# VH-VL binders against p40099, part 2

Target 1, 211 residues: p40099
Amino acid sequence: MATKQLLRRQIKRVINALDYDIIAAESHTISQAVRSLIASANSRRVACYMSMDKGEVTTGEIIKNLFQDGQEVFLPRCTHTSESKHFKLREDHHPHLIFHRMSSLKMVRDLKPQGPYQLKEPEPHIEESDILDVVLVPGVAFDIKTGARMGHGAGYYDDFFQRYKILHEGQKPLLVGLCLMEQVASPIPLEKHDYSMDCIVCGDGSIHWFQ
Below, E stands for the ipSAE of ESMFold2; O stands for the ipSAE of OpenDDE; V2 stands for 0.75 times the mean of E and O plus 0.25 times the DockQ between their complexes.

## First folded at step 1 (VH-VL)

Design b7 (framework fv_bermekimab)
Fold by ESMFold2-Fast, scan of step 1:
Structure b7 (fold): chain C 211 residues (1-211), chain A 124 residues (1-124), chain B 107 residues (1-107)
Amino acid sequence: as target 1 above (211 residues)
Amino acid sequence: QVQLVESGGGVVQPGRSLRLSCTASGFTFSSYGVHWVRQAPGKGLEWVAAISYDGSNKYYAESVKGRFTISRDNSKNILFLQMDSLRLEDTAVYYCARGTYTVTYDSSGYFDYWGQGTLVTFSS
Amino acid sequence: DIQMTQSPSSVSASVGDRVTITCRASQGISSWLAWYQQKPGKAPKLLIYAASSLQSGVPSRFSGSGSGSDFTLTISSLQPEDFATYYCQQANSFPLTFGGGTKVEHK
């Protein structure tokens, strides 16, 4: 089996070589499928990642659709337990992810690059999420046979899901992975604290359910 | 039934060339990265080279870089190792091994099936 | 390159014994570690991948543990067919590297 490091490098080489038009076409197809999925699930509080660059499903159209359909939209911010005052999952203070409510598409558009990774992120004073119905999850690779997901290696999303589960008495939101066709890989190695997706939406419009 | 069968080993003189082959059957060869691993008589295992499922990516151990070339023919289910400028320290049983990862564009790092091996040795 | 150091180089054991083999990586490799069994004149056989995942068809008496730089293979109750040489292998990065091997011998 491929290692996580080998798989990440392999997928990144493929994705970085993709023409923008291919990414745009698959992202549009995914946006339409996601819109239908959220409507069917009757979901109101939706967390979505901010796509910052090439190499992943772009989320601009998804975010626009969420606002048009009256959803409550939440975007991620990378922070630190020493600043956020959130509880520690490790002995030392450490980086972690918080979702913040966006009140409008203009608010999203006006976000500035910030934080250690210079991502377009919400300001820290913005209302933090409580209950979430759906989280749209980014990744480097996804296994459409098992629901396994491989992230970039920092563990932000897996940390968030563990933290959320602790705070909400074992409950979790619907985890929906967004996957370019070129990001499909099997098998993906899982470690014991890795979270699998409930559902994966792929660049061909297919939706794969695991629960 | 998955099988890997190596051939092409034999006795060679230092500085000469030899081409090893590995014929695969019982699985979709074009879906797997494949590797060459060698073992000198009485010694441990040493990874030699790898090739991705489609042949686009190739990897080599430092000791063989510039001398060995890995290639594959997916239409015939055959893996090759072209060995040039052979040295006495290349004496070993050469194993063909399948990477465990499927539907990837690169080599996997674990070996779930191995061939029986083919011996490469030298005459003075 | 990542160096893999196995200990011991050999161990004398009897049927029914618990056998423990260790493997140390010169740098962190997360859980990207496999264990192989090799009998004289035969190709190696995959026993464990991703440090602790048992390969299909391998008896449950074999188990792996560890993460980062220190790893262990355990055979809980040695059987006659288990006398062999065992190798660890890191799959974190190229070049792929093996440990020096541990020979499990009859007492």
Scores: ipSAE 0.005, ipTM 0.455, lowest interface PAE 14.9, mean pLDDT 85

Design b8 (framework fv_bermekimab; at its last look DockQ between E and O 0.58; V2 from the best seeds 0.00; counts 0 for: pae E 10.7 > 2)
Fold by ESMFold2, look of step 2:
Parts: structure tokens; C-alpha cells; sequence
Structure b8 (fold): chain C 211 residues (1-211), chain A 123 residues (1-123), chain B 107 residues (1-107)
């Protein structure tokens, strides 16, 4: 009976209290597990996110490893259907994500804060993604028993997954949630439009698969 | 135009205190970590202290822990180094330096430096 | 602390020479290594970051290579303005540390 708001607040408090060294150690462990997962899945096209300086799994090592291993790397840009010319999923214009191809680690490292959210994001003119094999997915909390993910409340990733399926005849990339141990929670209620993960990689290196 | 200007150096007596300032302009100061780096006359570079973009984390070289305090005022674009219990080995030119804001990789490079301010002793 | 061992401590060279400077970290730092140039009486200037990425405005005769713990700065054809002291710096973790420097001098 716990509301999503209460759970989000609880997890946020725990994460904000963590020493950076703990987040860094778990993020390193996750990066190694993700590297093995991508290799075993023979994946070429991988979407990843740009982590904040605290409060979540950091992705710097993951991104570095993707380039070192010869993967095609895609990073997100937050935008709005009123600006992007992409179709709406709802009556009113709304926020959504576009993933863009990054050709090198240098290109990623040179990204500057831009857009209304002042985030390190690809520039709009850079090639947009088409087919993706794996999407590495952030969240506030993850349920390792069910695959449920609780996002930050804006619905960016759920919107992207719905768009992707519409554009690709119902096909879906492998959805991999990245989860600090402190972000594990159960139960997380799923609502009608929430996408669950295909697997969740946790801060202890464990990988949890779902059907 | 990115600029960093140090001030507050001078001649002091051992055991006394001194506060260095670094005024930043030409960039969004509150988006960048900033550091103090020093160089003794005729010697190499020595990192002294760092402060996170929002002031939340501070780091110090072992040689200055407990004696120096780094701080910042993001509303005025000023970085400070409070230097207490000064010793002769603290004689150096003190530079302020902007790291590239790159917390994703945990990478700290100094893309802009001030011209430095000299701290010396007369006794 | 990660110790940075820089070699040589000095080199005598002529305009047009290829100059190579090396830097070794006491622990792996992947590619998080920077190179700086410093002229007498001046602040250091960033040349190379992330081991091999050239900073904006730096001439292409400067290049960097290496990963893990062993790194190299190369000046392909020394110019008169390149006589200076060069420092490596590990950018990986606090406390940040510099190499001891390499003074590049005119013969």
C-alpha cells in the first residue's frame, strides 16, 4: 500500500546519504557485469545515459568500456514534441527522449550543458538512433523479483520505449536496469504504461532476468 | 572570456594566517569544480585542495590538512583558501584552476589557470 | 596516493627535433592523464587531456598516447616556442598528483 511518492522519497533519502565511495564501488561492479552481458548478447548498438554527479549509478566507466569494446554508443537528449517534430503520444505536446549516435569517447567528453535542463546532451543535428540492441535504463527504484522500475516521474523512458515499438513493428531492445543495492525495493506497483526491465544489474554484480 | 585572478598573497610570519581569493569571470562558476595548486620557487607543481561545484565536497593534500580550508561563494564567483598555521614549506606561488566539469568519468583536468599569487616569509 | 614518475628530468634539443617525454603512474589510471606546458614566470597551460585528446588551440605537433599506467607526450618537430617545462598529471582520483616535470632546453 505504499505510494510511489513515499517510496521515491524513501529511496532518495537513502541515496543522498551514501558516501560517494560506495556509489563508485557499486558502479564499478555494475560496469563489469554490464560489459560481460553486452559481450554475451553479441550486441552492437547500445544506448546508455549520462549519469549525474551523485544520486544514481555512474556511467562513465560503462561508456568508456563500450567504446573500447567497439560498440556503437547512443546517448539521450531531452526534448519536447513541440520542438522535435516527432509525433505526439498524447493530446498535448509533451517531453520525450531522442538517442543520438556518439562516434567517439572524445565526442562524449566534449559535450556541454545545453537545452532547457542544462544537461550534457548530444546536439540536435547529430544522427538519431534507429535499431538498438540494448538500452541501459536509469531509475529511482527497481524490483529485482518482478523487473518493475520506478522512474523520476516524467515518463521519458516509458515514452521512448512506446515510440520505439511503434516505429519498429512491435520490436523492442533489451531493457537493462542499472541499480544500486540501495535502490532495490519490493513491491513496486506497475501501472498500465510502465515498462518493466528484461534484466536488472545490481550493485553487487548480480544480474536478475525476467519474462 | 574565461578569467581567474588570484589575490591575497604576500609576506607573512610563520604560524600566522592568510586568506587567498580567486575571482572568476567569463563562465558559469557554479558549474565547475575549482582547485588550488602551488609551486615552490624552482620546484614542480603540487596540488593543494579542491572543492566541488556546489561546495558539497572538499579535498586536501596531506601536507595542508587541518591547516588550510577551501571554500567558495557562488553568488560572487569567488574561490577562497584560508591558510592557517603557516609554515616555511608553504612558500609558493598559489594558482587557482578550473577543472573541466566532468563528474561522469571522475576526471579532473585544469583547462584554465590564474596567473598566481606569491606567499613568502620574512623571518 | 598515485605517484607519477616522469622521465627524463631534462632534455637538450634543437629546433626540428622529435622530443618524447614519458610518465608512469604507480596504479592504473585508465586514460585519465593530462599534460601541461609551463614557461618561466607563467601559469601552466593544458596541452593534452584523457591521455591523447588535444586541447583546443594546441598545435598538432603535440600528441599523447598511452593507457593504464604508461603514457607518452611527443613533440613531432620542436619549435622555438616549445622550450618549456612539461608536467604530467593523473586526473583519475584525489589527491591529484603531478609528475616531477621535464625541462626541454635548447642545446
Amino acid sequence: as target 1 above (211 residues)
Amino acid sequence: QVQLVESGGGVVQPGRSLRLSCTASGFTFSSYGVHWVRQAPGKGLEWVAAIWYDGSNKYYAESVKGRFTISRDNSKNILFLQMDSLRLEDTAVYYCARDQYDYVWGSYEFDYWGQGTLVTFSS
Amino acid sequence: DIQMTQSPSSVSASVGDRVTITCRASQGISSWLAWYQQKPGKAPKLLIYAASSLQSGVPSRFSGSGSGSDFTLTISSLQPEDFATYYCQQANSFPLTFGGGTKVEHK
Scores: ipSAE 0.006, ipTM 0.543, lowest interface PAE 10.7, mean pLDDT 87
Fold by OpenDDE, look of step 2:
Structure b8 (fold): chain C 211 residues (1-211), chain A 123 residues (1-123), chain B 107 residues (1-107)
Amino acid sequence: as target 1 above (211 residues)
Amino acid sequence: QVQLVESGGGVVQPGRSLRLSCTASGFTFSSYGVHWVRQAPGKGLEWVAAIWYDGSNKYYAESVKGRFTISRDNSKNILFLQMDSLRLEDTAVYYCARDQYDYVWGSYEFDYWGQGTLVTFSS
Amino acid sequence: DIQMTQSPSSVSASVGDRVTITCRASQGISSWLAWYQQKPGKAPKLLIYAASSLQSGVPSRFSGSGSGSDFTLTISSLQPEDFATYYCQQANSFPLTFGGGTKVEHK
């Protein structure tokens, strides 16, 4: 078994054993830190994720705060180039993320689980994001020493980041990892196509910046 | 449509036990946290207990800790409240309520309620 | 525990009136605040969640505002069916707690 697979299994085992109150408490702390971070950066267009399962930072409070503070909020939808008709990064059609604008908190909260993964995703007809200031990024594990992020293995976010850079002349939004304390790990092996985080916000309220 | 139906209420003596049930239908019961909320006659609402969608976590009001036990059978779509060492102050209509979300939001609102079941005491 | 202080305990109003109910939390609860309506002999009904979001099926004359520790429920134009008791509830953390309620009754 590959190193990444072992690490994922280890982290997931730990996270699955966590009390939900711990996840909630850390998520709240992270939401406060993220709110401050976004404010200080004068960020207006923020991509977030809709938290669905345990083992990740819950994002409800973050999303609520974004609307309250007047940010434009975007949530991801998993799709495929054969469906979206977006340009391919590989020779064959492949999965990728599209972020859609949520017009209100109610709109977000009205989302229903859909698709094979039963994720709460925006509908395809919803306005897609263009310029993003910040992307709040989920992960299985984060390296707070290097900024490395380990995802679930599908490469959705890495694909998105690469796609974004191509579309925006090499520019990318601020990548902010949301990390439970139990997701802190080092070292995290990275591959060539992996993107590191510019910032990691941890459950203890600490913020780690990377150049 | 979403429906919650409480049962098991009645007249009891202090110190006795009673088990309330709430049968859910019209939605995927196992995907939602559920709560017990009670209301004494002519009084306000009081949260009693909560149970996570998969039963992994349980929460209790201080007033019932050690006496009440919340549980659920997702295979049967039933929520339970085992009430032991009942006290006169436990007199109330007991409602079961569904959490609007599966706790991923970090908020707890009740979007659907049962009709309630009354628990009273004999003198 | 988070205490919710609701005011007034009762209000007399007429159809068409603007009714305002206030709820104060003993500590900050962000926007995790819900409002319920309860009629005699009935279970509560969710009106507002997340302080200002209108629950599906609820008339637009109902609105919620506030964040942090001070919250307000407003009925812009009271209708006959709105005479009831209203409760706020903090949805922030356990133990969940309700306000004492506000009875809106006929003047």
Scores: ipSAE 0.016, ipTM 0.599, lowest interface PAE 7.1, mean pLDDT 90
Fold by ESMFold2-Fast, scan of step 1:
Structure b8 (fold): chain C 211 residues (1-211), chain A 123 residues (1-123), chain B 107 residues (1-107)
Amino acid sequence: as target 1 above (211 residues)
Amino acid sequence: QVQLVESGGGVVQPGRSLRLSCTASGFTFSSYGVHWVRQAPGKGLEWVAAIWYDGSNKYYAESVKGRFTISRDNSKNILFLQMDSLRLEDTAVYYCARDQYDYVWGSYEFDYWGQGTLVTFSS
Amino acid sequence: DIQMTQSPSSVSASVGDRVTITCRASQGISSWLAWYQQKPGKAPKLLIYAASSLQSGVPSRFSGSGSGSDFTLTISSLQPEDFATYYCQQANSFPLTFGGGTKVEHK
């Protein structure tokens, strides 16, 4: 039985060794499945992550498809309660995630690297999200038997889901994990504050629903 | 030792007002959300009202909206429930209860309760 | 509002019995459910939070399970001090709501 940190490192080693062609092919398959899922759910307001250069499902095609299909697109900004002035979920100031509305694909392409991870993120003055229908969720590993997700360790997404629940009085977006086949792991150790996915879309095009 | 002590209950006439207090000790009161929960004689539990740790957000059951006001004084470690336009249906033991988590976790379980104070009506 | 339906309303049991109490939410509440024990003339006591987490100081014979809309409290081997009324409570969203209670009484 591996600790959460050990499992995270083990999977990252496997993922970082993947050829770009494998990531690209699986990401394309996932993009097609996600497009169909969003259309079938009649989802209008979609939050999507900006993919890193390597090691995860790439989201450029998904974002392009969202704009083409007329969805409202929201992208994340990693921040901190000491900077953003949002209420604290615990005693000390802590990291948290804010989604901002993107008005066009050009706006997305023009985003500058910023924040603690130097990811292409929206400016803080851009319109913050209210109600979201779907959140496309990144992760290091996903359990397709339980819906469990292991993130990068900072807790940004779990904090966002908890904050969203508080602010929207129990109204919850559909949480969709995006998973390369090589990111499938079972069992994933869960901590009290970890959110499980409602749905996981995998690199082979399979969609796994929970509840 | 965490303690919550309610006071202010008693016999009242319909249409009158009453203010309940809950005095907290043994923890950092200003870090916790606190609630009022009531129980009519021989009946089940009914959540009444909640207030966040800093007093910024307040929530009420539909049956008491517009009649009851929840407030807190963090400098004195006291929670209040101002009850106006009292009805016979408000007859109950009123409990003060603390959120299990400090600040705002967004899950509302009650790890400590007071002993309760009875609100009843003259007949 | 989220309606909490608790069953049975009462159960007659003997010391050593396995007792199960169920609670159904009218909509999904994830794992955000608590179980309380209340003895006559006393305030309720938290037994289980987050559907399955045992509160400190609560005996291990108490366990909780379930997620989404269906939840169960189990007492694996009833003890004399366990004769009480038990309540579930959805902890997910306002207004907070309790089940109607289950009285565990002597056979």
Scores: ipSAE 0.077, ipTM 0.682, lowest interface PAE 5.2, mean pLDDT 89
ESMFold2 (binder alone), look of step 2: mean pLDDT 93; pTM 0.955

Design c1 (framework fv_cilgavimab)
Fold by ESMFold2-Fast, scan of step 1:
Structure c1 (fold): chain C 211 residues (1-211), chain A 124 residues (1-124), chain B 112 residues (1-112)
Amino acid sequence: as target 1 above (211 residues)
Amino acid sequence: EVQLVESGGGLVKPGGSLRLSCAASGFTFSNAWMSWVRQAPGKGLEWVGRIKSKTDGGTTDYAAPVKGRFTISRDDSKNTLYLQMNSLKTEDTAVYYCTTDSYYDSSGYEFDYWGQGTLVTVSS
Amino acid sequence: DIVMTQSPDSLAVSLGERATINCKSSQSVLYSSNNKNYLAWYQQKPGQPPKLLMYWASTRESGVPDRFSGSGSGAEFTLTISSLQAEDVAIYYCQQYYSTPTFGGGTKVEIK
């Protein structure tokens, strides 16, 4: 959508102009809040994204904390239904996301940039996720009033959530959006296939629950 | 692939000063927590101090025998770790090793890579 | 500081036989929140820097032969070499990283 594309471009410009020290400070605050949230939810199987150098909440500290606290850690790999044995949700083949289990921080350290976005991603042969308790979700913008999330436009995460729901008889993991203060936006235009967050954790340490 | 190369060791008189350097390559130095560990001739290992990555606060910690006399610093633009040693004592005579936890763990003290060491001799 | 005590100080073992090294900490290095023991083992050969063998008491570092195994929990730990090879002649150190890191006094492993 034109409106959604315009908002995405505006927020990306703001975020790309932020000093790393601001991103680092907010990411540290979010890491502390996320650690407490996961502990209180008694969650064991946690999927977390590998953060880019700029433009989003950094997840290095979160991943370190997950291993320290004995969580099972899963990281994403971007792929395509034409290359995987996963079923299509649409008539044509499409992009999709697979989470893989990481056994140690050393395993995470050894990940190489891969795929169209040159993200540090697990190898295809690594154990794929089954049940997940929590997914820490990246985004361009989040609406802390509604739980709405705006992604980069490729639909990887929304596809994953829909596929997960189908495979697990309508059940889904707790969806936790990680949000720099500068990524807060309202209203966010939603398409019918977009997934809203169950919870959003913001750079000021606030936690927003929905439904 | 990972290399740590120490330099700056030598002979110094008690009360003197010396600066050690450690040149790092083969990993993302800016993400690494770095430590110095020493070994007196014919003796065991003793941790000296550490410095966290700047992303993790860039703070330093020191073993009690060196606290107030030694300072650890880093230059991420040059991939180099430093140990400034002041008020040197004969008990500081040791091979000094540069070590890394190349990806911070909860402790930051699993020393997964070591340099070859540089000898510091404090003698009158 | 946590004091680390190794035994024996030296050990002579025949090729192909089992070598066992003990390490005791003055307090528990088990972190109850993650159920992990903050204990590492290092190997130091003559004229070389130490090499990490083991972390979390029983997890082998990449490239370390499977004849090396770690066991124990809390305050008492063991490093075992199931079948000693000539290249295993070295001094072995345990290290806790539960607090400021401290090392054991070392155990010299030699061939009979």
Scores: ipSAE 0.000, ipTM 0.425, lowest interface PAE 18.9, mean pLDDT 84

Design c2 (framework fv_cilgavimab; at its last look DockQ between E and O 0.69; V2 from the best seeds 0.00; counts 0 for: pae E 12.3 > 2)
Fold by ESMFold2-Fast, scan of step 1:
Structure c2 (fold): chain C 211 residues (1-211), chain A 125 residues (1-125), chain B 112 residues (1-112)
Amino acid sequence: as target 1 above (211 residues)
Amino acid sequence: EVQLVESGGGLVKPGGSLRLSCAASGFTFSNAWMSWVRQAPGKGLEWVGRIKSETDGGTTDYAAPVKGRFTISRDDSKNTLYLQMNSLKTEDTAVYYCTTEGDYDFWSGYSFDYWGQGTLVTVSS
Amino acid sequence: DIVMTQSPDSLAVSLGERATINCKSSQSVLYSSNNKNYLAWYQQKPGQPPKLLMYWASTRESGVPDRFSGSGSGAEFTLTISSLQAEDVAIYYCQQYYSTPTFGGGTKVEIK
């Protein structure tokens, strides 16, 4: 908790000091590795996050490649169980994540920034995901020795993975963390409901697999 | 405990310049978003501008009445926030408060949780 | 800019009675993704800086007495003091933080 807060601050400080050229170069390398990974896994239905302008692997090239290769593309929208009417994983209403199908690259490019954080999210009326083969997962830090992931602390992705397993009889998609070299950290403290990655793709092009 | 102490206020003529400082202690200043809020004598509160933490890009935002005239900066090595005020107008006469903003991520975000005592700026001929 | 309008400008309330202050925003400050209202309330006593009372429209800041409560959603909000005490004489401000911060004009609370 204190350790996670300190690690988040340390990693954010490093990432925000990086030149955009470094982030762009590592993101390109990751995009090529991800493209190969998805092709090798014969994956069709891919969920991918919309990258912000700062502090993470950029996903614009990945999304473009997914459409070029004929994949079905899904983007996240943050919501709340009181609004979505989706089932609760705990006593009170709570935040959660929904993925929505994007029909084209143009649809993705036309998404408008919304809300106080100016997030580019799908409209709520768009087709919600069912089965997913792969989820490309963002994070603040990743442990390439264990597959552990540290997010921003809200648990949106961990909630989604648990919710997905309930809806799909214990099945889950392949969880692929995308990691700048500067986001590699070990050890990352794990809590009971944290999901580890099946695979982490790093800015040097390396791919790390876990049980 | 958290403390914010403003200084640098005083009397200045229209068209003049003045620099305010805010000395911070009791929290990790480098992680905090900082704002200036002013209050004209007998009037309400008016946000002046903010500066984000370096980890969040270190960018600044300003209210329309001060944009182009005021500049906010910070020195994390000294735990100090600054407000450089140029081309001062009589309408800028106010007590200027230094304030902290809560974590502006998606999941947390108090508004102005800590305030200094304020420093008076009087713009008069 | 989001414009904040408070009413009334001033009110006089007897000791121990309820005080109600209203705040309206020119647009909704409810963010649907987290179901939070980006609305805060401040108390300012003479010669003192403002003090945060309430955030997320209804979440009481640590150390703030239970007699203070916030309610409302979207564009209309209320701060209630259930049983006015002498130390509650102050000017109260609402503030949105959905976009660049803006404050209401303030409501002066006095004892009758």
Scores: ipSAE 0.015, ipTM 0.609, lowest interface PAE 7.1, mean pLDDT 87
Fold by OpenDDE, look of step 2:
Structure c2 (fold): chain C 211 residues (1-211), chain A 125 residues (1-125), chain B 112 residues (1-112)
Amino acid sequence: as target 1 above (211 residues)
Amino acid sequence: EVQLVESGGGLVKPGGSLRLSCAASGFTFSNAWMSWVRQAPGKGLEWVGRIKSETDGGTTDYAAPVKGRFTISRDDSKNTLYLQMNSLKTEDTAVYYCTTEGDYDFWSGYSFDYWGQGTLVTVSS
Amino acid sequence: DIVMTQSPDSLAVSLGERATINCKSSQSVLYSSNNKNYLAWYQQKPGQPPKLLMYWASTRESGVPDRFSGSGSGAEFTLTISSLQAEDVAIYYCQQYYSTPTFGGGTKVEIK
């Protein structure tokens, strides 16, 4: 079995070489599938991510659809406990992810790139999420056989899921991985701190459920 | 093995033009962000500019001293990076290195992990 | 642009002794969101191109000996060679990549 590091490097090479048009096409397909999935599940509070059109499923259409369909939309912000004050769950200055409610599509569009990553993130003063029905999860790679997800290495989402469960008496939202076809990989090694996806939506429109 | 080989350096008069090339091998060139870094004789390192991969928009950034005069481009089919230098000044005299920018993860910053041997550009009357 | 300042300009250290190089940035290169310092160290030997030694301020590049270590956070950083070897004679540069890349002025390390 390949190590996560080697696999991540391999997938990154493939993704970085992927034509934008392909990403766009697959993302469109995924957006349609996600829309249907959310509708069928009657999910109202949906956490998404603001894609940066770099080696991941683009989420612009997904976000648009969420607002159109009346879902409450939440977007992530990378922060640290010194700012978020989540001291009960993590030590001071611990980097972690939180989600903020986007009030409108305009609000999302008005987000400004910031930081070294030039990420479009909600402002700190924006309402933080509480209960979430669905989290649309980005990844470097996904195992459609097991539901395993390989993240970007920082562990932001896994940490978030862990904290979420702590805060909500062991409950977690439906975790839906958004996966380009080129991000499909197997096997993906899992560690104790890794969270598998409940569902993976692929660029070909296929939806894979995991128990 | 990653290899970067610069060429095209030489002597040129102020106001003149020169085109440098960097031949890359040993990695997927088309995926890589590439930069030029120069070093004047006996001086320190100075970033000149970068070009992103095509999939990331293929956009370029330049240091203020060379902006408007230098142009970075790439030919992925030839695994080659270029630096077109116009309106050259004496202060442009330097060894020019082509470098790869290492991305350790999708969100990581970029340091210069691989370097060529450099090519000397001398701008003198 | 972020200005990088190294000190000292030159350093002479006996073989086997510790060499300490300092680097200061005009502003913090710590990204609060991930707690990473966007700071790299390079080694340049005479007649050679620079070689990456350290990134994220303290992560050694592959193949870099353990005697090299990076420390610091925010706007102050240090490269330490715990036991200077003959092959360590070089000019060392810090570089930030928090924004438009900029290099320190370099520190020349020599054997005393």
Scores: ipSAE 0.017, ipTM 0.568, lowest interface PAE 8.0, mean pLDDT 90
Fold by ESMFold2, look of step 2:
Structure c2 (fold): chain C 211 residues (1-211), chain A 125 residues (1-125), chain B 112 residues (1-112)
Amino acid sequence: as target 1 above (211 residues)
Amino acid sequence: EVQLVESGGGLVKPGGSLRLSCAASGFTFSNAWMSWVRQAPGKGLEWVGRIKSETDGGTTDYAAPVKGRFTISRDDSKNTLYLQMNSLKTEDTAVYYCTTEGDYDFWSGYSFDYWGQGTLVTVSS
Amino acid sequence: DIVMTQSPDSLAVSLGERATINCKSSQSVLYSSNNKNYLAWYQQKPGQPPKLLMYWASTRESGVPDRFSGSGSGAEFTLTISSLQAEDVAIYYCQQYYSTPTFGGGTKVEIK
């Protein structure tokens, strides 16, 4: 009985029907709110993601602003413990996420598509992240009452946060969910290894903090 | 229940044209990536081409043997997928299936989870 | 294009016995970033359209019986029917979706 799977399908249908101008306008508003949030937190090391054309906040402006404002920018690469040789969180080798340092906006623009969906990801040889101050987190849905996040089902970000915590004496970066208004949902059930956001930035510019 | 119903098949001479339709129901057609797959009599399966949803750009891809001769389009207001086949050759003789592409993970597409019953196209001189 | 080769072309298996179908790709269909094999299996019964059985090489589609299993990685894959039933008489196709999709030639499974 997969309540999460039914909710995921429902939200995807809604956001896939959105006009491109709505996504662009909400993404612009989110980019301004994120810029202000990062400035007020005096954060230096920021992980972001390369947005897909469907189902999420676009991040082009966010990444541009991060470089303009002098932040260190990190972008993710999907990998597997059998290839990366990073430690396993389970008995068998499994998928996981690595963030890599991007030295310039040009480097980001020059990323080459990889794999069957031609995703623009950093090359494996690029310097891996260590300490991060802020992680900007994608998802299918967010609960602005609780901070819960529902991902696309592969668990990449939750795995990364657990790995980070192990490597850094139980510490974690500030987790900031980026949420179109149409991705707000309640309730979102949390499982043992699911991480909640520290705040969620919504398409209307609102910022929701959790403790 | 997902249903895909192809129509428009028939007999046509080499060099001719034919337009196939696929009527869809039981899912949100406008969000689906759709493909055509064909099967020559007594032979295996061959992918023909795809069209993405409008929200994902509405772009098309084609297999090399049909590129430039076949055109895939969709009408989301009628829940209908189309295949326009021009400059037909005898080797285009096949049952043509309308399919949906799966959406099981971030890497979805090209795994064909729902299939119509097919419509036969015969190209003979 | 990635060429998919199936073997055998046909096999006859007694009811309740194991059937094994092999599929080879001309290049790897493993995406190293997620370590997933972009391989699907289809069943086509006489007079019917194909039906999806497996994706990601080893994940069963909803409603597919547990007797169907997939294994392999990279360029070599196997579909196994652990205890053949009468309703399993069909032609089985492998298909890669790492790039432009291509299908194997099919394997006809019959009851002996």
Scores: ipSAE 0.000, ipTM 0.492, lowest interface PAE 12.3, mean pLDDT 86
ESMFold2 (binder alone), look of step 2: mean pLDDT 92; pTM 0.935

